# Ledger of designs, part 34: VHH binders against NH(3)-dependent NAD(+) synthetase (nadE)

Target 1, 296 residues: NH(3)-dependent NAD(+) synthetase (nadE), of Coprothermobacter proteolyticus (b5y8q4)
Amino acid sequence: MNTAMEETQRIEQFLRKALVSERKHGYLIGVSGGLDSAVVLKLLVQAVGKENVLGLILPDRDTEKKSTTLARSLLEQEKVPYKVISMTPLLRHLGVYKDMPLFLLPTRGLKESIVRRFYNDYTKKLNKPVFFAQWEEPPTQLPYFYEGIAYYRIKHRVRMATLYYYAEKNDYLLVGCTNLSERLIGFYVKYGDDVCDVAPIAHLYKTEVRQLSEYLSVPEDIRNRPPSPDLIPGITDEYSLGINYETLDQILAGLEEGKTAEDLKQLFPADIVELVINQVKFTQKLEGKPYMLKRA
Short names: E, the ipSAE of ESMFold2; O, the ipSAE of OpenDDE; V2, 0.75 times the mean of E and O plus 0.25 times the DockQ between their complexes.

## First folded at step 17 (VHH; framework vhh_sonelokimab_d1)

Design u5 (from p1 with Y113S; at its last look DockQ between E and O 0.93; V2 from the best seeds 0.00; counts 0 for: pae E 4.0 > 2)
Fold by ESMFold2, look of step 17:
Structure u5 (fold): chain B 296 residues (1-296), chain A 124 residues (1-124)
Amino acid sequence: as target 1 above (296 residues)
Amino acid sequence: DVQLVESGGGLVQPGGSLRLSCAASGFTFDEYAVGWFRQAPGKEREFIGAISYSGDSTYYAVSEKGRFTISRDNSKNTLYLQMNSLRPEDTAVYYCAAQEGWYDLEDSSEFRSWGQGTLVTVSS
C-alpha cells in the first residue's frame, strides 16, 4: 500500500465520493472493540464528520464485556452517536443458545476452556484447523460440530440484518470492515459480515490495517487485542485459522507478487502454504450467488 | 432489578437553587448514559440534559440557558442536577433516566430505565 498518510487520504476521498454518488446522509458502522472497525471508524470521522456517522454495538450473551467497553470508549472519544443493541433476546427466541449449552458453565474461563478443548479435538481428528475443515464431512461423529458452525454463522447474520435495518431507517450507507486477508481466504460469513454498501479497507491486508491503526492513533488497548469477532468464548481469528496474520499475509502477498508454491515453501511450512493456496483457490470459485440454470 | 430513585425535590423561592440526586442500583451504572427530564402539569416530558457513561461528554437541551449543570459520580452510582436561578416555569416533576448508548438524547423513548420522579415547586 502507499504511505499511511497517502492511503488514508485515498480512502477518505473514496468515502466522500461514495456518499455523494449514492445520495445518502451518512454512514452506519458496527463497532466491535476490535482493530478493523476502529480503523474504519477513524477514517469515517475524518472523511465525513462525526455527526454523519452512527455506530452500533451488537453484543450477545457470549461477547466479552471488554469488547463492549472498548467499543463504547472509542465511540465516546470520537464523539460519534451510537446505540447498544443486544442480540441475546432474538438469538434466545430462535433457540440458538439451546444448541450450545454454555450457560451450564459457571465462569467465562471454564467456558473458554471447554470451547478450546472442542476446537483442539476437532483439529486433531480432522487433521487441519477448524476454519479449513468446516466444508468437509467429519471422518467421525464429532459432538456439536454442525451446531457450532450454525451457532457461529447465525450470529453474524443477525448482526448483518440489524445493521441494515438501522442503516435504512437513517438513510445511511452501511460500511463494512472486511480486509483483504479475510476476503482472499473467505474468512467471513456468507450473507453476514461480507455484505455492505461500502468497503473502505477491502484492499488492505490485515497487517496493513495494523499500520494504518498506528497512524490514526487507534488506542493501544484495541491495537494489542488478538483479532476476534468475540461471538464464541475463547476463539480468536488466529486460533480458528491456526495461522497468525503475519504469516498469512506474507504468503498472500507472495502469491500476489507471482511467487510459486515452491518459492513459498522455502520460507514457510509446506502444509501451511498448501492450506492457504487451496483456500484462496476455493474462495475464488465461490461467487456468492445461488446456483442457477442459465436461460435456454 | 434496575432502580433509579430521585431525591432532593421540594419548595423553593424564585431565584433560589436546588440540587437533585438520582441514585442507581441493580445494574452497572458506569455503562449507561444518564439524563434528566421534567414534566410540568399538562405538558409533555421535556429533555433537560444528559451525561455520557464516563462523564466526559454532556449535552443540554437548546432551550436550557446555562442555569442547570449535570454531573455524575460513578463511585457512588449517582447522577446530579444542580439548578440555579429557579423560576416558576421550572415547577415540574423531575425524572432521571438511563440508556445504554449515546443516541437521540431528546427522545424519551430511547431511555430504558426511569425513576419515579421528584417534585420541584418554585413559588412564593
Scores: ipSAE 0.345, ipTM 0.752, lowest interface PAE 4.0, mean pLDDT 87
Fold by OpenDDE, look of step 17:
Structure u5 (fold): chain B 296 residues (1-296), chain A 124 residues (1-124)
Amino acid sequence: as target 1 above (296 residues)
Amino acid sequence: DVQLVESGGGLVQPGGSLRLSCAASGFTFDEYAVGWFRQAPGKEREFIGAISYSGDSTYYAVSEKGRFTISRDNSKNTLYLQMNSLRPEDTAVYYCAAQEGWYDLEDSSEFRSWGQGTLVTVSS
């Protein structure tokens, strides 16, 4: 990565050019209270001005209150207009909350504990973090496993649909907040948070995004939060991955540099290296969907 | 249930001042922007001003800027409207409303949880 300053300038110019090329006048951004959306929001404001940015906070029943608070605070600080649209009514209408009855638990703490218990159980049975087991069929039926996946994915997809509605309504481009680390290992929901018109940090590893966040003076309370999609209580990114982003990014960067699996296994645990490599391969296949026949 | 209750309205002479209050209940007040609208007889509802959830930002209609001041006390769940230099044309029912975001503040449809209003009559 370039210096934070240089990269910031590069991204800003990219954002400005995109508006011109697409003949649009503004950006729509989903703001989650997380680091990635915060960085992107800062970049947007610097690039095109606050008057040309519209933020959406899209919480649902499972969204941590602190996330919404941080999102609101950041938008307020940047003086960016924003709307708060709850996804709960729509998700409820779809029956999503009934399929995974977390609502039966009276406190968030209990919800988090139970979710983690299930997650740990899955991990043991799969002999790997759940995230890295997506390309294979579970060895046994796991309670609420598919319901949990559907639960997680629908939220991103509903958010995506909502974001585009408002983007189109305002004749704005939708900006995405997915970073390179997430993209390479498929730590996104296909046809969900990966869908956007412009992805300003898609080329940056999570650790690089962290560097930018410091340079851009993202609030410390956002920067210090564990990264989380905030869709399922108790599950953070690193919890899901079983490794921290520092390690992940080093492995990914090594691969980018042309290092072999054997090279990387000298530096990192062999099992982790294998998991990451396989996940990257899986993700590449995922990007090739839908399956289609070639013309005869 | 979400409630907004306006108070402080009454009869005032031209040039006088009046302070309206809006008491909020049934929701997390300090997470919402709140604003004032008014509607005169036979006229459309018009935006006066709004204040952000934190109180750090305010926005006023151009026509009302300088005479009206909006403030809030989140510890009391109360919104205020200080009106100075009142004119007969300020006669209206004044409403408070809430918005969870900060968007298109002049559009009444972007607000919810309207109160019953309080009547302000400016007359000699």
Scores: ipSAE 0.874, ipTM 0.946, lowest interface PAE 0.5, mean pLDDT 93
ESMFold2 (binder alone), look of step 17: mean pLDDT 79; pTM 0.807

Design u6 (from p1 with V34M; at its last look DockQ between E and O 0.86; V2 from the best seeds 0.00; counts 0 for: pae E 4.1 > 2)
Fold by ESMFold2, look of step 17:
Structure u6 (fold): chain B 296 residues (1-296), chain A 124 residues (1-124)
Amino acid sequence: as target 1 above (296 residues)
Amino acid sequence: DVQLVESGGGLVQPGGSLRLSCAASGFTFDEYAMGWFRQAPGKEREFIGAISYSGDSTYYAVSEKGRFTISRDNSKNTLYLQMNSLRPEDTAVYYCAAQEGWYDLEDSSEFRYWGQGTLVTVSS
């Protein structure tokens, strides 16, 4: 990454050029109360002006109130128009909340504890964090395993559909907030938060996004939050991965520089290095489109 | 149960002033932007202005700038409309409304909660 100032200028030019190329006047952004969307929001305002940005806050029943509060505060500080649209009625109509009966638990703290207990049990039985094993057939029956995967993924897809509806309705481009770390290990939901028209931080590791956030004066309360889409109680990014972003990004950057697995194992635990390397290779093989016959 | 209750309406001489209040209950007042609308007899409902959830930003209809001031006191869950230099044309029922957001403020359909209104009559 260049200096924060140089990188900001480069991204701002990219954002302005995309509007001209697509003949659009503005950007639609989902603002979660998390770091990545806050950084992208700041970049948008600087690049195209607050009047050409529309924010959406898209909570559901399981979203922590603080996420919505922080998102609202940031949008107000930046003087960007915004709308709060609860996903809860649609998710309830689809039956999503009955598939994971967390409503039986009286407090958020208890919901978080139970969700983490299931996640830890899955991790033990799969011999790796669930994120890395979710594409594998479990060796034993895991209660709620596939229901939990569907529960998490449908929320991202409903959010994506809502974002595109408002982008299209306003003739705006949808900006995405996926970073390089997430791209390289597949830490996104296919046809969910990976879908956008413009992806201004897709070339930056999570730790580089953090550096940029300081330069852009993203509020401290947002900068210090554990990364999470905040769609399942108790499950943050680093909890899902079992690896913090500092370690993950150093391994990923080492691979980018051409370091071998053996080189990296001198610096990091061998099992973590193998887990990350295998995931990067797996992600490279994932198809982004349907299987299709070629024209004969 | 959500309630918005306007008060402070009544008869006023031309050139006079009134302060309308809107008392809110049943929801988290400081999470909502608040707006004022009015409807004169036989006329369409008209946007007057809005104030952001924190009170830091205000937005007024072009026709209403200068005579009306919107404020809020989040510690009292109350929205205010200060109306000065009143004219017979200001005679209307005045409504407060709430929106969770800051979007398309002149579109009354974007406001979720509404008061029943308070009548302001400016005698000629």
Scores: ipSAE 0.359, ipTM 0.754, lowest interface PAE 4.1, mean pLDDT 89
Fold by OpenDDE, look of step 17:
Structure u6 (fold): chain B 296 residues (1-296), chain A 124 residues (1-124)
Amino acid sequence: as target 1 above (296 residues)
Amino acid sequence: DVQLVESGGGLVQPGGSLRLSCAASGFTFDEYAMGWFRQAPGKEREFIGAISYSGDSTYYAVSEKGRFTISRDNSKNTLYLQMNSLRPEDTAVYYCAAQEGWYDLEDSSEFRYWGQGTLVTVSS
């Protein structure tokens, strides 16, 4: 990666060029209170000015209050106009909350604990983190497994739909906040948070985004938070992955450099290397969807 | 239930001052931007100004800048409107309103919660 300064400049120029090329008047961004959206927001403001950026905070019932608070604070700090739109009514209407009845639990702490319990159980039964089991058919005996998947995916997709509505309404480009680490291992929801017009940090590993966040003076309370999609209580990115981003990014970077599995197994646990490699392969297959016939 | 209750309205002479209050309840006050609107008889509702959830930012209509000051006390869940140098044309029902974001503040439709209003009459 370039220096933080150089990369910042490169991304800003990219953002400006995209806006001109598409003949749009600004950018719409979903702001979650997480690091990635914070970095992208900072880059947007620097690139095109706060007057050409609109932020949306899209919480639902399961969104941690702190996330919304941080998002609001950041948007205010940047003097970017923003809307807060709850997804709860729509998700409720769809019956999403009934399918996974977390609402029966009286406290967030309890919700988190139970979710983690289920997750741990899944991990044990699958003999791997749930995330890395996506390329195989899970046992049907896993309680609420598919419901859980549908639960968090629909939230991303509803967010996506909402974001595009407001982007189009304002004749803005929708910016995405997915990073390279997430993209390579498929740690995104297809037709959800991966869908955007412009992806300014899609080429940067999570660790690089962290470096950039420091350079951009992203607030510490955002930078110090564990990465989380904040859609399922108690589950962080690294919890889901079973490895930290530092390790993940090193493996991914190694692969990018042409290192073999055997090379990487000299540096990292063999099981982890295998998990990551298989996940990358799986993700590549996902990119090929929908399945279609070739013309005869 | 969400409630916004305006108070402090009344009769005042031209050139006088008045401070309106808006007491909020039933929602997390310190998470909402607050605004003041007014509506005179036979006229459309007009935006006066708004203050961010933290109180760090304010925005005023051009016509009201300098005479009106908006403030808030989040510890008391109260919004204020200080009006100085009042004129007969300031006679209106004054409304406080709440917005969860900070967007298109001059558009009343962007505000979710409204008070019942308090009448301010400026007359000799």
Scores: ipSAE 0.883, ipTM 0.951, lowest interface PAE 0.4, mean pLDDT 93
ESMFold2 (binder alone), look of step 17: mean pLDDT 85; pTM 0.867

Design u7 (from p1 with D56G; at its last fold request DockQ between E and O 0.90; V2 from the best seeds 0.00; counts 0 for: pae E 2.4 > 2)
Fold by OpenDDE, fold request of step 21:
Structure u7 (fold): chain B 296 residues (1-296), chain A 124 residues (1-124)
Amino acid sequence: as target 1 above (296 residues)
Amino acid sequence: DVQLVESGGGLVQPGGSLRLSCAASGFTFDEYAVGWFRQAPGKEREFIGAISYSGGSTYYAVSEKGRFTISRDNSKNTLYLQMNSLRPEDTAVYYCAAQEGWYDLEDSSEFRYWGQGTLVTVSS
């Protein structure tokens, strides 16, 4: 891995070059209040200047207030213009909230608690973390299982559509904030947050992004937050994955280095290694969609 | 119900000063940028200035720099406009407005909430 400085410079140049090549003058970025978007925002500002960046905060009903607060604070600090556009009305119109009636719960704490209860139950019954299990049919009927999947996926997809609308409206490129860890295991929503024109940190593991965030002086309150998609109350990335990013990235890096499953099982729990390896393989297959015929 | 209520308008002599206030209610004031617009008789509404949600940033129309100062007190849900060295051409109805972001501040259509306005008349 390059030094943080070198990598920063590399990414900045990459960002500048992309604008020139596309004959665009700016970038649109969704800012979630999370680490990845913060890092990307910092890089954009350094690369092309704050005047050529537009941020969008796209909260919905389930978005944690702290997330929007941090996003706003960061954008303010960077002096980047931004809009706040609620996704709630659109999602409501689609009936998303009716399918998972969390709104019937009076407090966020209760929402979080109930969601976690369901996740724990799923994990127990599926004998694997929910994230890894969502791609296969459950052995038993699980209440709200598919609804839950649809619930968080649609949120990313409507956000994606909104982001592109504003990008195009301003003749900007849309920047993505997906990192390598997420990409390799498919911890993104296909046709959602994976869709962008430029992905400046797509080659960096989550742990590398963390290192970069320190170098870029991302605010500590952002850096210290557990990674979360902030799509479902109470569900963090590591909760969904069942492992922390440190472990995940080590496994992924090992694979990249050519280590075998057996090698990795000497260093990490065998079940985790198998889960990750299988997921990586699965993700590779997913990238082959849509299924298409070849020309005759 | 969302409300923005301007006050402090009135008659003032040229060269005089006036401080307008805008009291906000019905929404999370400290999450919104707020600003001032004015509309003179027979003229279009024009942007004066805005202040960010935290008060950390301000933006003024070029024509108003130096004479007008915008401030806010989030604890009181109040926006202020200090106007100095007033001129007859400053005669207008002054409006406060709120925007959840910090975007295209000179475009009135980007502001979601508006007050009813307060009349300022500068005359000898």
Scores: ipSAE 0.891, ipTM 0.953, lowest interface PAE 0.4, mean pLDDT 94
Fold by ESMFold2, look of step 17:
Structure u7 (fold): chain B 296 residues (1-296), chain A 124 residues (1-124)
Amino acid sequence: as target 1 above (296 residues)
Amino acid sequence: DVQLVESGGGLVQPGGSLRLSCAASGFTFDEYAVGWFRQAPGKEREFIGAISYSGGSTYYAVSEKGRFTISRDNSKNTLYLQMNSLRPEDTAVYYCAAQEGWYDLEDSSEFRYWGQGTLVTVSS
């Protein structure tokens, strides 16, 4: 990565050029109260001006109140207009909340505890962290396994649909907040948080996004939060991955530099290196498009 | 059940001052931007001004020219409108309203919750 100043300037020029190229007037951004969207919001304001940015805060029943509070505070600080649109009515209508009956638990602490027990049980029975195992057939029935996958993924897709509706209604480009770490290991939901018109930090590792956040003066209470989409109680990125981003990014950066698996195993636990390398290769083989026949 | 209840309206002489209150209940007041609208007899509803959820930002209609001041007290779940230098054309029903964002503030359709209104009459 260039210096923070140079990289910021490069991204800002990219954002300005995209508006000209697509003949659009501004950007729509989902603001979660997390690090990546905060960095992108700061970049947008600096690149195109607060009057050409519209923020959406898209909570659902399971969203921690702190996430919405931090998102609201940041948008007010940046003087960006914004709407808060609850996804709860649509998700309820679809029946999503009945598949994970967390409403029977009286406190968020109990919801988090129960959800984590299920994740720990899945990890044990699948013998790897849930993120890496989600693509495998389980060796035995796992209660709520497919319901949990659908529960998590539909929320990202509802967010995506809502974001595009407002982007198109305003003739704005939808900006995405996915970073390089997430892209390389497939830590996104297909047709969810991975789709956008413009992806200004898709070339930066999570740890590089953290570096930019300091340069851009993102509030410390946002910078100190564990990364999370905040859609399921108690589940953060690193909990789902079983690897912290510092370790993940060092392995990924080593691969970018041309280091071999053997080189990386000198620096990191062999099982972690194998998990990451295998996941990168798996993700590289994934097609983001339907299977299609060639024209005869 | 969500309620916004305006109070403090009444008869005031031209040049006088009046302070309206809007008491909120049934929702988390300090997460909403709140504002004031008015509707004079035979006229369209008119935006007066709004204040952000924290009180950190205010926005006033250009037509007010500094006579009105909006404030809020989140500890009392109350919004205020201080009106000075009142004129007969300020005679209207005054409404408080709330939206969860900070968006298109002059568009009344962007406000989810509304009070019933309080009548202000400016006359000798």
Scores: ipSAE 0.536, ipTM 0.844, lowest interface PAE 2.1, mean pLDDT 89
ESMFold2 (binder alone), look of step 17: mean pLDDT 83; pTM 0.845
OpenDDE, look of step 17: ipSAE 0.884; ipTM 0.951
ESMFold2, look of step 18: ipSAE 0.517; ipTM 0.834
ESMFold2 (binder alone), look of step 18: mean pLDDT 83; pTM 0.843
OpenDDE, look of step 18: ipSAE 0.888; ipTM 0.952
ESMFold2, fold request of step 21: ipSAE 0.523, 0.006, 0.490; ipTM 0.837, 0.087, 0.819
ESMFold2 (binder alone), fold request of step 21: mean pLDDT 83, 84, 84; pTM 0.848, 0.848, 0.848
OpenDDE, fold request of step 21: ipSAE 0.889, 0.889; ipTM 0.952, 0.952

Design u8 (from p1 with F111W; at its last look DockQ between E and O 0.94; V2 from the best seeds 0.00; counts 0 for: pae E 3.5 > 2)
Fold by ESMFold2, look of step 17:
Structure u8 (fold): chain B 296 residues (1-296), chain A 124 residues (1-124)
Amino acid sequence: as target 1 above (296 residues)
Amino acid sequence: DVQLVESGGGLVQPGGSLRLSCAASGFTFDEYAVGWFRQAPGKEREFIGAISYSGDSTYYAVSEKGRFTISRDNSKNTLYLQMNSLRPEDTAVYYCAAQEGWYDLEDSSEWRYWGQGTLVTVSS
């Protein structure tokens, strides 16, 4: 929407105002080695200074080493203090890893292959990508289906809990990295990565975040990575969605401009347009709070 | 098992120099920041300085500026402390330590792995 320069200036002013309004002296950010958190980190450093930012790198057993390496390298380059805190001990204590015994597989490549085989089977049996099907009752029992959903979501929630502990311990605001594309289709975990004090890129499509990343000089090895929370071997955002972000964002932007489903079906496959539109409508119905009985 | 082993301590005259080494094993050394602390008899453990995982950043306690130099060699899994212009108040047991990250470096509770220490005595 705005030029990268103008949008950066808007976000930086927003970040400065939030500190003053909340009477806090810094921001806490989870840095994943992915694009969105790298963009937000750059914005934070420019807005409030490196000394007022604390980074957390929160890997677990299934996090690819490259993610941690890229996150560490970026934080060092920006001279931001940071901690690396493994989520593995807590997840193990909760029993999470017993539900999906990937530790029995000798290589990362084999883990990725088997996980993708299960995802492909789920997609075939549910007749849609797993992300869109996760609220449906499968027509037959699917091995590890609900365990996989819980496995994925609990990691986001453990990350959220850890992030807030450190934010509150330091009297900092927690910044979130969710973008508009994710918000519109519900691509987040309730009480996980959707929870933060300040959300500086929540109004930007993923492709717009990529545009900002170029302006902000985010390292190319981060910019070129497929989007992923890196919590399940082999599963990227686009693999789970079955749609790339370029296509998704063009459909979403078309809806923002007032294009109809028929208009969009002239440009994109009809089944993909229908899937996205239905998901946007479904997400709009999601309650922001628990289902509650009204006071009589 | 994780091990940090200091060496190079000993007796030295005031004004002298020593180089301490810390050999690391049992963990991925080049993913950790490493640093030096010391503890004189009857005193609390005192931070000296640290060097980041890559070696690109160093941080020294304000009191130690100019006399001590920290370096690392990731190919040898070794941390070094070069100490010059030693004074009797530098007499202490010197410890190496490692942390994941680069945070609150002067707080000893933030450091995950510790060596057993090497004694440096400056003309007792």
Scores: ipSAE 0.395, ipTM 0.775, lowest interface PAE 3.5, mean pLDDT 88
Fold by OpenDDE, look of step 17:
Parts: structure tokens; C-alpha cells; sequence
Structure u8 (fold): chain B 296 residues (1-296), chain A 124 residues (1-124)
């Protein structure tokens, strides 16, 4: 990566150019209170001005209050207009909350604990983190496994639909906040948070995004927060992955540099290297969907 | 239940001052932007001003800038409107409103919660 300054300038120019080329008047961004959206928001404001940015906070029942608070605070700090739209009514209408009855638990703490318990159980039974098992059928029946997957995916997809509605309503481009680490291993919801018109940090590893966040003076309370999709209580990114982003990014970068699996196994645990490599391969296949016939 | 209750309205002479209050309950007040609207007889509801959830930002309609001051006390769940140099044309029902975001503030349809209003009459 370039220096933070150089990369910032590069991204800003990219954002400005995209706006002009698409003949749009501004950007719409979903702001989650997480690091990635914070970085992108800062970049947008710097690139095109606050008057040309609209933020949306899209919480649902399971959204941590702190996330919304941080998102609001950041938007206010940047003087960016924003709306808060709850996804809960729509998700409820779809029956999403009934399929995964977390509502039966009286406190968030309990929800988190139970979710983690299930997750750990899955991990044990799968003999790998759940995330890395998504390309294979579970060896045994896992209670609420598919319901859980559907549960968090629908949230991203509903958010995506909502974001585009407001983007189109305002003749804005929708900006995405997915980073390179997430993209390479498929740590996104297909047809959800991966869908956007412009992806300004899609080329940056998570660790690079962290560097940019410091340079851009993203608030510390955002920077120090563990990365989380905030879709399922108690599950952070690194918890899901079973490895930290530093390790992940090093492996991914190694692959990008042409290092072999054997090379990487000299530096990192062999099992982790294998998991990541297989996941990357799986993700590549995923990007090729939908399956279609070639013309005869 | 969400409630916004305006108070402080009444009869005032031209040139006088009045302070309106809006007491909020039933929702997390300090997470919402709050603002004031008014509606005169036979006229459309018009935006006066708004204050952000933190109180750090305010926005006023151009027509009201300078005479009206909006403030809030989150510890009391209360919104205030200080009106100075009142004129007969300021006669209206004044409404308190709340929205969770900070968006298109002059559009009444963007505000989620409303009070029932308090009447302000400016007359000699």
C-alpha cells in the first residue's frame, strides 16, 4: 500500500471521478458504526463534500445500541445528513425473528452467550470455524444452522435494498464498504453488502484500512472496537474466522505475492493456511454465480 | 407511548418574548433530533428550527433566523424555543417534533413524532 496520505488522495480522486463519470450528484452510504464505514464516510466527505453525501443507519432488533450511537456521532461530526431506518418491521414481517427465536432470551448477554455456545458447538462438530465450512455440507445436523445463515444474510440483503432505494431516489451512487480481506475470503453476504456502485476500499486489506482510519482521524471508540458485522449477537469477525485480521492479511498478501502453500506453512500454522486457501478458492467460485449455460 | 407535550403558549404583545417548552417521554430523547414547527390559521405548517440529538448542531429556517433560539436539555427530556421580538404574523399553533436522523429538516413528513401543539397569539 501507498502511504496513508497517498492512498487517501488516490481514493478521493477515484471517488470524484466516479461521480462525474456516472453523472450523479452524490453518494449514499450505509453507516454501521464500524471501522470500514467510518473510513469510507471520511473519504467521501473529503472527496465530494458533506453536502453530497447521505448516510443511512439501518439498525434492527439485534443491532447493538453502541453501533448506532457511534454511527450517529460520526455522521454528526462530519455534518452529513442521515436517516435512521429500522429494519425490524420488515424483518419481522418476513418471519425472520421467528425462525431464530433469540427473542425468547430476555437479555442481550444471554443472547450472546447462547449464540456463542452454538457457534462453539458447530466449530467442534465441524472441526473448523463455521465460516470456513460453508462450502461443504455439515457432517451432522446442526440445530438452527441454516436458520442462522438465513438470519444474518437477509439482514444484509434488506439493507442493500433499502440503501439502493434511497440512492436511486436521490440520484446518488451507492458506496460499498467491503474491504479486500473480506472480498478474498468471501466474508460478505452475496447480493447483500457486496452490492454497490462504487467500492473505494475494496482493494485494501483490513489492516490497511486500519492504517487509513488512523490517518483519517476516525474516532478511537470506532477504531478500538472489535470488527463485527453486528448481525448476530456475540459474534465478531475474528471470532468467526478463528484468526485475527493481521494473520489473515499476511496469508492473503503472501498468496498475492505468489507464495505457495508450503511457503506460507513455514510462517503460519498449516491448518490455518489450508483453511484460508480453500476459502479463497471457494470464494472465487462463488463470484462466478449464478451458474449459467454457455451458448451452444 | 411516545409523547411530546408543548407548553408555554399564550397571549403576548407585539415585541414581546415567549419561551416554549416541549416535554418528551416514551422514547430515548437524547437519540433524536427535535424541532419546532408552526401553523397559522389558513396556512401550511412551516418549519422553524431543529437541534441535533447532542445539541451540538442547530438549523433554522431563514425567515426565523435571529429571533428564535432552540435549545434542549437532555437530562430533562425537554426542548425549548425562545421567541423574541414577536410579531402578529407569529400567531400560530407551535408544534414540537422529533426525528431519529438529521435529514431534510424542513420537510414535516420526515419527522416521526409530533406534539399536539400550543397556541401562541401575538396581539396588541
Amino acid sequence: as target 1 above (296 residues)
Amino acid sequence: DVQLVESGGGLVQPGGSLRLSCAASGFTFDEYAVGWFRQAPGKEREFIGAISYSGDSTYYAVSEKGRFTISRDNSKNTLYLQMNSLRPEDTAVYYCAAQEGWYDLEDSSEWRYWGQGTLVTVSS
Scores: ipSAE 0.879, ipTM 0.949, lowest interface PAE 0.4, mean pLDDT 93
ESMFold2 (binder alone), look of step 17: mean pLDDT 84; pTM 0.851

